# VH-VL binders against Protein phosphatase PHLPP-like protein (phlp-2), part 2

Target 1, 227 residues: Protein phosphatase PHLPP-like protein (phlp-2), of Caenorhabditis elegans (q09564r761to987)
Amino acid sequence: QIGVSGSRGMKNKQCIRQVRVENTFGFIDGGSNSYMSSSICRFMTSYLKENVSMDIRSILLRCHCELGEEGERLGASVMIIRVHEKRLEIASTGTMSAAIARNQKLKMIINGRYEIDDDEYSRIREAHGFVDEENRINGVIGSSRQIGHFSTFPVVLPTHSYRNIQLNEQIEGLIVGNNMIWNMLSIDDLNSTFHNNRSPIVVAKKIQDQLQSYDYGGNSNILVLRR

## First folded at step 16 (VH-VL; from k4 with heavy chain S58D, light chain N93D)

Design p6
Fold by ESMFold2, fold request of step 18:
Structure p6 (fold): chain C 227 residues (1-227), chain A 123 residues (1-123), chain B 107 residues (1-107)
Amino acid sequence: as target 1 above (227 residues)
Amino acid sequence: QVQLQESGPGLVKPSQTLSLTCTVSGGSISSGDYYWSWIRQPPGKGLEWIGYIYYSGDTEYNPSLKSRVTMSVDTSKNQFSLKVNSVTAADTAVYYCARDYYDYGNYDAFDIWGQGTLVTVSS
Amino acid sequence: EIVMTQSPATLSLSPGERATLSCRASQDVYSYLAWYQQKPGQAPRLLIYDASDRATGIPARFSGSGSGTDFTLTISSLEPEDFAVYYCQQRSDWPYTFGGGTKAEIK
């Protein structure tokens, strides 16, 4: 059986939000902006209820197109997951990552840990942007590929990644989380937590607790699905 | 050094059921690392994926053939099989079995193919 | 379903020449593309997966490139054994469709 569990950080404002409509899960990371995540969450919820079978890639593009005035300077990372009987679809922009558990090992299937290759560096510079030492676009933006940031066009683009994963009996589950989780915890640590605990809620909470032990007090979004 | 070999009748009459078996040697069909597929190629034409099966018996078929096709696996014989019901002349093709290395679907590819067997549908 | 279009249908070249084979998808297939070689009377053989990764035992003269909808198989210097039909296959969305093929033949 698939179980759904999530955990958030200890901040008063939640800038990372989840949506669920039937077999479709949405994850929105507005960075430090709770309005952005809340606005996208409301749109995605409403849109999915009317269009429950629509292609998740189209839904993701629609989230970009329907951003309001704040989308000129602000953006968000968005991941949409749809669970089918025999397949798992993931469409994602920005800095969130997903790892699938199979045969007692985790493997990254969407890597939101942003690294700029030479071609992307050149593209950004030709578009009149720059990349600082900390891999930030124009000094402030954590990804060159996420929704919003219309005023930077064409520096930040809403290009998505996509996976259509065949599920079989060796698949044990999935961990989804924002960038900081994957930066501060190793895949081996996450693998141990996933496989030493049967409850997806407990797994998500233990990951959150581990993150807090590193003095991380910001938002986190952890989804654990288990077969 | 895994090998795949197709077997079955080379001639089938229209409206009958085409039945083929692929025997796996030099490796185990029960591995969770692979899916097993049937692909066909009409004479002088391109390739069409018929469907795949996991060793547990889980399948998915090309929608164009789904209503007429079944696949099965016999792990004790290290074999998997294809049945195509209600065949017509359009089902005349070389039929290949193939191994698909499982890397979650998107990075998969057919790394090992059988030699192929021609099946002719003729009255 | 995703339609894969290969061009040219036939490529007539001499040994030692560079071959460039094109494959176009009807929608974004990201990097999820494989290339196969099929010699007359033989089963296909895997050359490239994930757009650019060579399968084991495939010579370096074979290279794949492209992403999204436009992909290229390049054979840097044709050998006599390279004259065959080449198929691309997308692995983005089921059913995983093949292109119609490009025949590389001796001029």
Scores: ipSAE 0.578, ipTM 0.841, lowest interface PAE 2.4, mean pLDDT 87
Fold by ESMFold2, look of step 16:
Structure p6 (fold): chain C 227 residues (1-227), chain A 123 residues (1-123), chain B 107 residues (1-107)
Amino acid sequence: as target 1 above (227 residues)
Amino acid sequence: QVQLQESGPGLVKPSQTLSLTCTVSGGSISSGDYYWSWIRQPPGKGLEWIGYIYYSGDTEYNPSLKSRVTMSVDTSKNQFSLKVNSVTAADTAVYYCARDYYDYGNYDAFDIWGQGTLVTVSS
Amino acid sequence: EIVMTQSPATLSLSPGERATLSCRASQDVYSYLAWYQQKPGQAPRLLIYDASDRATGIPARFSGSGSGTDFTLTISSLEPEDFAVYYCQQRSDWPYTFGGGTKAEIK
């Protein structure tokens, strides 16, 4: 089933939000902007209720296209997950990652796009953007691939990654979270937490508790799906 | 080293059922890391995926053939099988069994193939 | 169902020449593409998976590239054993579909 844990940390607003409509889950990270995550959450919820079978890749792009004035300077990371009887679809842009538990092991299936390789660096430079020593785009933006940031076009692009995963009896579930979870916790620690606890709610809470033990002061959200 | 070997009749009359068996040697069909597939190649044409079976018996078939095709697995004999009902001349093809390494679907590949067996449908 | 289109249908070259084989998908298949080689009377052999990763035992003269809808198999210097039919296959969505093949033959 589903387990969710979230924390504002030392912030007064939640900038990371989740949506669920039937078998579709949205995970939205507005960075430091709670209005961006709230706006996308509201749009996605409403749109999905009226278009429950719409392709998740189309939904993700529409979240980008339907950003108003806020989208000129602001952006968000979005991951959409749809669970079918025999398969799992994931469409993602931005910095969130997902790992699948199978046969007592976790494996990263979507790795958040916060690293800039040589090809992406060259693309950004040709688009007249720059990457500073802290891997920020134009000094402030945490990912070169996320929705919004219209004023930077074509520096930041809403290009998505996509997985269409067959589910078999060895698949035990998955963990989704914002980039801080994956930066602060090892895959081995996450694997142990997932496999030592039967309840996805307990798994999500224990991961959140581990983040708090590292004095992480920002927002965090964890989604755990378990079979 | 794993090997796959198709077996079955080379000639089948129209309207009959085509039955093929693939025997796996040098490895286990129930390892959990693999799907087991049938692929066919009609004369002068390319490759057509028929479907797959997992060791649990879970199957998925090409929609173009789904109404006429069944697959089964016998883990005690390390074999999986294909049946195609109501065959016509259009079912004449070389039939291959293949191992599909499971890497979550998108990164899968048919890394081991049987030698193929020609099945001719004629009077 | 995703349609895979290969070109050219036939490629006539001499040993030592560079071969470039094209594969186009009717929809975005990301990097989820494999290449197979098939010699007459034989089963296909896996060459490339995930668009560019060589299978075990495949010589370095075989390379794959591309993403999205357009993919290329390159054979940097043809050997006599490389004259065969080559098939691409998408693995983005079920059913996994093959292209029609490109035959590489001696000029």
Scores: ipSAE 0.570, ipTM 0.834, lowest interface PAE 2.4, mean pLDDT 87
Fold by OpenDDE, fold request of step 18:
Structure p6 (fold): chain C 227 residues (1-227), chain A 123 residues (1-123), chain B 107 residues (1-107)
Amino acid sequence: as target 1 above (227 residues)
Amino acid sequence: QVQLQESGPGLVKPSQTLSLTCTVSGGSISSGDYYWSWIRQPPGKGLEWIGYIYYSGDTEYNPSLKSRVTMSVDTSKNQFSLKVNSVTAADTAVYYCARDYYDYGNYDAFDIWGQGTLVTVSS
Amino acid sequence: EIVMTQSPATLSLSPGERATLSCRASQDVYSYLAWYQQKPGQAPRLLIYDASDRATGIPARFSGSGSGTDFTLTISSLEPEDFAVYYCQQRSDWPYTFGGGTKAEIK
């Protein structure tokens, strides 16, 4: 079962978008650029239509390359999820996070709000980038791991995390959301919402509502998968 | 400390079913942190993963053996078992049971192994 | 399936020497790689997991490095007990696959 909820908030553009092709889900956060998110959605959709079984890691990389080929200067956070019968694959770069529900508990499996470690910091500096007090790259980019951003290459790289999660009977579902979802809502809050509602649609909607209740006026997007 | 021990017949005739059991000691098999696995090694050759079973009974098998392999788990006995049907000489190997740590995609490895048991397929 | 290729097949060295073992994956396995040591008549022993993390009880002379498709196991100074067969294993995708092994033998 699938639940999706997206909101532009008070913004006039949708910069966070989702793609679905069969058992593959794409989650794209273009930051403040709606065109970026839409373009990446288009790329991803195209690749999946060509080959629905294409490796999600490859899709992510191809999206990155496509941005370069098109001369894009900016980039985005991208997460791709593929659901199999016995396993769940996730390839992710950027600021989005995912939590899996097992035994009535959510566990973060992809943390897009990771702290920059010393090695990454050094890499960024060596590349003549900087990290500001809000942990933004060059003061504007949400993560040093994103696709695109060719204007700042090699400060931002398409380094991605990959998960191949076995789906056993203890796995109840998955929550995916952009960074603000996780910034504003605790894992416990999300856990409660997930397990107190059977419908993933309702879960997604409630999460969205909770976010809005905190006077968040930006873009938000949520994907909830439930068994 | 957790220990694994393989047991079963060391000789199986062709076309018959190979049956092995792994007994886990020093810890419960009923843990969500582990997948209980079988690996085999033909004499003088490398290692081949056969499959795993979760304490709940969920399984995943190597596609190369899927049609012939069945695993089971007995939590009451703290054991899990392997069956390989229609064996041939190619199935002659040392069979190992192992514990596979699982952390939602943050993989560890086979950190605990049994000593292995040789199963020879011969007429 | 992902094919793991180890090289060299045999490594002849003397105690005290540095050993460098290579493992290559047919596709990107990220850091999901383990190294095992197997001595004659024994089960494999886990040495390294996640490409570079030493398992519990493994001496510091063992180190793993690499990511993606190319990995290396290094034994900084071979001890007599280190002469064995070493296997790499990818844990990125099903089925798990092992390399063919590198035999470290005494010169």
Scores: ipSAE 0.015, ipTM 0.580, lowest interface PAE 8.3, mean pLDDT 91
Fold by ESMFold2, look of step 17:
Structure p6 (fold): chain C 227 residues (1-227), chain A 123 residues (1-123), chain B 107 residues (1-107)
Amino acid sequence: as target 1 above (227 residues)
Amino acid sequence: QVQLQESGPGLVKPSQTLSLTCTVSGGSISSGDYYWSWIRQPPGKGLEWIGYIYYSGDTEYNPSLKSRVTMSVDTSKNQFSLKVNSVTAADTAVYYCARDYYDYGNYDAFDIWGQGTLVTVSS
Amino acid sequence: EIVMTQSPATLSLSPGERATLSCRASQDVYSYLAWYQQKPGQAPRLLIYDASDRATGIPARFSGSGSGTDFTLTISSLEPEDFAVYYCQQRSDWPYTFGGGTKAEIK
């Protein structure tokens, strides 16, 4: 079961897209650009239909490599999830995070909130990029690891995070969301919402409602998977 | 303090089934935070992971051994077991049981090992 | 399956010296690597998990570093009890595989 909820910011269309082909789920956040998310969605859907067994890490890299002209200055966060009988794979680049619900608890397993540590600062400087006082890369980019941004290469790289997780009977589901969700809501609040509501659609809507009650008007993007 | 102890025969004849049991003390095998593994080491050689079992009975085996291996768990005795069918001299090894801390797949490690038991396959 | 290659096979050093043990993976294993110590006639003992985190009770002279395909175990000043065989293990993909070992012995 899948539940989805999201918001559109001012001057923006729906910049969040989702893909499902058999056991593989894609979650795409184009930030403020709806064309970027739509383009990646179309490519991923077509590619997966022809290559259903392809490694999700390879699919993610192909999404980067096959971006058109808009990939020169624009980018996106992409997360690909594959559900096997006894394991769960997640590959992600960008600012999305994922948490697993297990045994009445919710734990972060991929953290998209990316801090630029000293090693990454050094790498960016060596690549002739810069990080401003607001931790933006080249003044505008919020993550040093995203697909696209070809004109910055090798400052912004499409390097991914990867998890390969055994599924046991204690695992109840998964919450995926952009950075706003995890900044504004505690893990305990999310855990309560997940476990007090059986429908993943209801869980996703309640998380969205909680975000909107905090009077913060940024983009939000929520995916809930439930057994 | 959790401890693991292997038990079983030290000598097995070729073509027979090797059977080992690991007894867990000082903790519960029924914890959802751990997987339970068997690892073997031929004398003077390196380590080979055989497989793991969860307290519910769910298993995964090394593909190289999958056709000959079964594992089981008895939660009432706080034990898990290994069977290796149709053994040959190549199955002579020290067999270890180990606890695998489950941290969602990637940070896992074998944090507690049994002392090991030598099993010799010989006529 | 992911092949783990350790070098050197044998490291001959004296107590007080710095030991550097290498482990190389055939594929990217990210940080999902553990180090174990095995003394003669004993079971392996967990030293390091997640490439660089020391297990409970492991002395600070043991440190792990590296990511991706290249990893290092460093013993900053060898003690007599540190002369043993050291194994790395990747945990990125099944089956979990061990390296062939590095034996640290007295010169």
Scores: ipSAE 0.394, ipTM 0.770, lowest interface PAE 3.8, mean pLDDT 85

Design p6
Fold by ESMFold2, fold request of step 18:
Structure p6 (fold): chain C 227 residues (1-227), chain A 123 residues (1-123), chain B 107 residues (1-107)
Amino acid sequence: as target 1 above (227 residues)
Amino acid sequence: QVQLQESGPGLVKPSQTLSLTCTVSGGSISSGDYYWSWIRQPPGKGLEWIGYIYYSGDTEYNPSLKSRVTMSVDTSKNQFSLKVNSVTAADTAVYYCARDYYDYGNYDAFDIWGQGTLVTVSS
Amino acid sequence: EIVMTQSPATLSLSPGERATLSCRASQDVYSYLAWYQQKPGQAPRLLIYDASDRATGIPARFSGSGSGTDFTLTISSLEPEDFAVYYCQQRSDWPYTFGGGTKAEIK
């Protein structure tokens, strides 16, 4: 069972997209660019339909390679999730996070909250990029690890995170979302919402309602998977 | 102090079923924090993971052995077991049971091993 | 499945020397790598998990490093009890595979 919720927030802003083909889910956050999210969504959907068993890491890299001219200046955060009977695969680049519910507690298993450590600062400077006081790369880019941004290479890299999670009977579900969710709500708030509601659709809706109570004006992208 | 001990016949004839039991002492097999595994090592060779079992009975097996292997757990005896059907000389190995600390798979490792038991397949 | 290749196959050193053991994966395994030590006639024991995290009770002379496809186990100053076979194991993709081992033997 899968609950999905989203919010436009800003007028005519469709910068966040979701894909589902069989047991595979895609999440795309184009930041402030709707053409990036739409283009990646169409490619990923079509590619998955033709290649349903393709490795999700290969699909993620293919999304990077197929961005075309728009990928020179623009980029996106992407997370791909594949659910197997005994395993859960996640491949992610950018600012998406995932938390797994087990023993009535949520634990972050992919942390997409963007923070630059000393090694990444050094790498960016060696690549002749810079990080401003708002943690933007070259004054405009919100993550040093995303697909696209070809013109900045090797400052912004499409390097991904990967998890291959063993599922067992203690696993209750998964919450996935873009960084606005994790910036505005605590893991404890999310845990309470997940465990006080049986329906994944209701969980996703309540998370969205909580975001709106904080005058959140951006887009959110929530996936709730419940056993 | 948690200890694991393998037991079973040391000699098995070809085409028969190899059957081993691992007894857990000093701790509980029923913890959700652990998976329980069998690993084998042919004489003078490397290690091969056979499969794992959770205390609920859920299993996953190495694809190379999946058609011949069955694992089970008996929580009342604090034991888990391995059966390998239709054995040949290629199944001669030291068989180890091991505890795998569960941290969602990728950060896991075998933190406790049994002493190992040699099983020889010979006519 | 992911092939793990260890080198050298045999390492002949004296006590007090620094040992460097290599493990290479056939594809990216990120940091999802464990190291085990197996003394003659004994079961393996866990040394390192998550590429660099030392297991409980393992002496500080053992350290792990690397990520991606290339990993190293370092023993800063060999003790007599360190002469054993060392195995790496990847935990990125099922089935989780072991390397062929590096035997550290006394010169």
Scores: ipSAE 0.601, ipTM 0.846, lowest interface PAE 2.3, mean pLDDT 87
Fold by OpenDDE, look of step 17:
Structure p6 (fold): chain C 227 residues (1-227), chain A 123 residues (1-123), chain B 107 residues (1-107)
Amino acid sequence: as target 1 above (227 residues)
Amino acid sequence: QVQLQESGPGLVKPSQTLSLTCTVSGGSISSGDYYWSWIRQPPGKGLEWIGYIYYSGDTEYNPSLKSRVTMSVDTSKNQFSLKVNSVTAADTAVYYCARDYYDYGNYDAFDIWGQGTLVTVSS
Amino acid sequence: EIVMTQSPATLSLSPGERATLSCRASQDVYSYLAWYQQKPGQAPRLLIYDASDRATGIPARFSGSGSGTDFTLTISSLEPEDFAVYYCQQRSDWPYTFGGGTKAEIK
């Protein structure tokens, strides 16, 4: 069962988009650039249709490689989810996060809001980049792990996280969302919303409503998978 | 503190069924964090993953052995078992049971092993 | 299946020396690689998981590195008890597969 909710908020542009091709889901956050998210969505859709059996990690990398000139100064966070009969795969780069529901609890399995540790900081510095006081790369980029941003290479890399989760009876579902969802809502709030509602559609909608209730006026996108 | 111990016949005739049991002590087999696995090692050779079983009975087998392998779990006895049908000399190996630690795709590996039991296929 | 190739097959060194073991995957396994140590007559013991993380109780002299297709296990200074066979294992895809092993023997 699938629930999806997206909102532009008070913005005129939608910078966060979703793709679905069969059992594969794409989540693209272009930050403040709607063109980038749209472009990646188009590519990913067509590519997934033509390469249905390809490793999602490879697909993610392919998205990076196929950005062309647009990727010189622009980038995006990309998450790809593939649902199998007995397992769930997630490949993610950037700022999006995912939490799995297991035994009546949500647990973060992909955390796009990671803090730059010493090693990553050193890597960035060695690459002649810098991290500002707001933890932005070179003062403008939201994450050192994104697709695109070729002009900053190797400061920003498409480094991804991967999960391959066996689907057993303890797994109840999955929540995916852009970073602001997780910034505005606690894991406990999300947990409550998820477990107090059976319909993933309702869950997604309620999460969206909660964001609005906190006066969030930006873009948001939510994917809820429920067993 | 968790320990695994293999048990079963050390000698099996060709075409018969190899049957082994792994007894888990110091912890419950019914934990959702582990996939209980079998690995074998022919004498003087490398390691081959046979498959795993979850406490619920969910299984995954190596395709190379799938047609001949069956695993089962007995939560009441805190045991899981391996059966290999139609054995040949090629099935002679030290058989290990192991705990496959799985944390949402993080930090997974065979972190606890039994001591292994030699099973020889011979007439 | 993913084929794991270890080199060298045998590594002859003296106590105190640095050991470098290589493991290559036939395809990209990212960081989903484990290293095991096996001594004669014993079961394998987990050393490294996720390519570079030391398992609990493993001495600091053991370190893993690499990603993608090329991985390395390093023993900074060999102790007498470190002479054993070492196996790498990919955990990226089913079935899990092991390398052929590298035997570290005393020179």
Scores: ipSAE 0.162, ipTM 0.748, lowest interface PAE 2.8, mean pLDDT 92
Fold by OpenDDE, fold request of step 18:
Structure p6 (fold): chain C 227 residues (1-227), chain A 123 residues (1-123), chain B 107 residues (1-107)
Amino acid sequence: as target 1 above (227 residues)
Amino acid sequence: QVQLQESGPGLVKPSQTLSLTCTVSGGSISSGDYYWSWIRQPPGKGLEWIGYIYYSGDTEYNPSLKSRVTMSVDTSKNQFSLKVNSVTAADTAVYYCARDYYDYGNYDAFDIWGQGTLVTVSS
Amino acid sequence: EIVMTQSPATLSLSPGERATLSCRASQDVYSYLAWYQQKPGQAPRLLIYDASDRATGIPARFSGSGSGTDFTLTISSLEPEDFAVYYCQQRSDWPYTFGGGTKAEIK
């Protein structure tokens, strides 16, 4: 069962988009650029249709390689989820996060709000980049792990996290969302919403409503998978 | 500290079923963090992963052995077991049970092993 | 299944020397690779996980490197107790598969 919810908030553009091709889901956060998110969505959709069995990690990298000229100065966070009968795969780069529901409790499995550790910091500096006080790369980029931003190479790289989760009976579902969802809502709140509502559609909608109740006016997107 | 110990017959006749049990001590098998695994090693050869079992009973088997392998878990005894049906000489090996730490796909490796038990298939 | 190939099959060295062991995967396994040490009559022992992370209690002389399809286990200075068989294992996809092993023997 699948629930999806997206909102522009008070913005004129939707810069966070989702793709679905059969059992594969794409999540693209283009930051403030709607063209970037749209372009990646179009590519990913077409590519997934033509390459149904391709490793999602490879697909993610392909998205990076196919950005074209716009990729020189623009980038995006990308997450790909593939649901199999007995397992779930996630490949992710950027600022999006995912939590799995197991035994009536949500647990973060992909954390796009990662703190830059000493190794990553050193890597960025060696590449002649810098991290500002707001944890932005070169003062403008939201993450050192994104597709695109070719002009910064090798400061920003499409480094990905990967999960291959066995779907046992204790696994109840999955919540995916952009960083602001996780910044504004606690894991406990999300856990309550997930388990107090059977329909993933309702879960996704209620999460959006909660964001609105906190006067969030930005873009948001959420994917809820439930068994 | 957590320890694993294999037990079972060291000799099995062809076409019979190989049965082994792994006893876990120093910790509970009933943890969502671990996939309890079996690995075997024929004499003088490399290692082959057989499969794992979760405390809930969920299993994954090597496709090469799937048709002949069954694993079970007994949480009350803190044990998990392996059965291999219709054995042949090719199933002669040292059998190891091991703990596999699994952090939702960002998993560690086999960090704790039993000492292994030799099972010989012979008439 | 993913095929893991280790080389050389046998490595003859003296104590104090540097050992370099190779492991190659038939396809990209990213960083999902582990190294094990096995001494005669003993179970394998975990050395390295996630290609380069050293397991608890493993001496600093052991290090892992590589990503994708090419991996290396390095022993900076061999100790007498390091002469054993070493196995790599991919953990990228089911089924888990091991390399054929490299035997480090004393010269």
Scores: ipSAE 0.038, ipTM 0.681, lowest interface PAE 4.5, mean pLDDT 91
Fold by OpenDDE, fold request of step 18:
Structure p6 (fold): chain C 227 residues (1-227), chain A 123 residues (1-123), chain B 107 residues (1-107)
Amino acid sequence: as target 1 above (227 residues)
Amino acid sequence: QVQLQESGPGLVKPSQTLSLTCTVSGGSISSGDYYWSWIRQPPGKGLEWIGYIYYSGDTEYNPSLKSRVTMSVDTSKNQFSLKVNSVTAADTAVYYCARDYYDYGNYDAFDIWGQGTLVTVSS
Amino acid sequence: EIVMTQSPATLSLSPGERATLSCRASQDVYSYLAWYQQKPGQAPRLLIYDASDRATGIPARFSGSGSGTDFTLTISSLEPEDFAVYYCQQRSDWPYTFGGGTKAEIK
């Protein structure tokens, strides 16, 4: 079962988008760039249709390369999720996070809000980038691991996180959301919402409503998968 | 302009299998934005959702009919089909195929319908 | 499953009058509600989605309101072609379920 909720908030553009091709889901956060998210969505959709069996990690990299071929200077966060009968794959770059619901508990499996460690910091500095007080790369980029951003190469790299999770009877579902979801809502809140509602549609909707209750006026997007 | 058209036998005997096909024209069935659905309406009664099929073959059925219902999709023919096994008089209805729009942020509704086809279960 | 209840079953009105149709859900369906119009011998036609958004091509005299469990379809001024059966549908959970319908008939 699938539930989706997207909101532009008070904005006139949608910078966070989703795609679906068969059992593969794409999550694209272009930050404040609706063109970026749209462009990547179109490419990913087409590419997925033509390459149904391709490794999602390779697809993610292909998206990165495509931006380069197009001469794109900016970038985006991208997460690809492929659901199999007995396993779940996630390849992710950027600021989006994913949590698995298991045994009535929500557990983060992909954390797009990772802290830059000393090694990564050194790497960034060596590449002549910097991290500002708000933990932004070069003062504007949300993550040191995103696709695109060729203008800053090699400060930002498409280094991905990969998960291959075996689906057992204890796994109840998955929640995916952009960074603001996780910034504004605690994992306990999300856990409660997930387990107090059977429908993933309702779960996604309630999460969205909760964001609105905090007067969040930006873009948000949620994907809920439930067994 | 996207159009849907149901086709199949209008008469089915009890215990046999009801088989219908929906042909989509004016657009490709191989779109990630749509769930292709079947809805039925017994004569003089309300509407009952049967289920949907995605172009990939992913399906969701009404639990009340799940054990007897099978849907399939043929992207090469731009068609999707419904089978209902072991039919009884209770399965007599006008059967509609419909497009269910999915916007990845909002669930829309059945925005395009076929004209419907009456299937009568009778010996 | 979520049970949708429509009232009244029949609504007898004259052209030009205001029609108010009610739809109630057995549980909270938020704004995931659609309204359909069905004329005799025809397939249903989408009127309203997301509780209050008019579908493309639907006249302004049709409006939807409500959230949670109580919803209303309003026809501000009935036209002769508006006499039909109206169905609400929840789209909050599987399976999708429809109300029993309200028949708007000419008085």
Scores: ipSAE 0.011, ipTM 0.549, lowest interface PAE 8.9, mean pLDDT 91

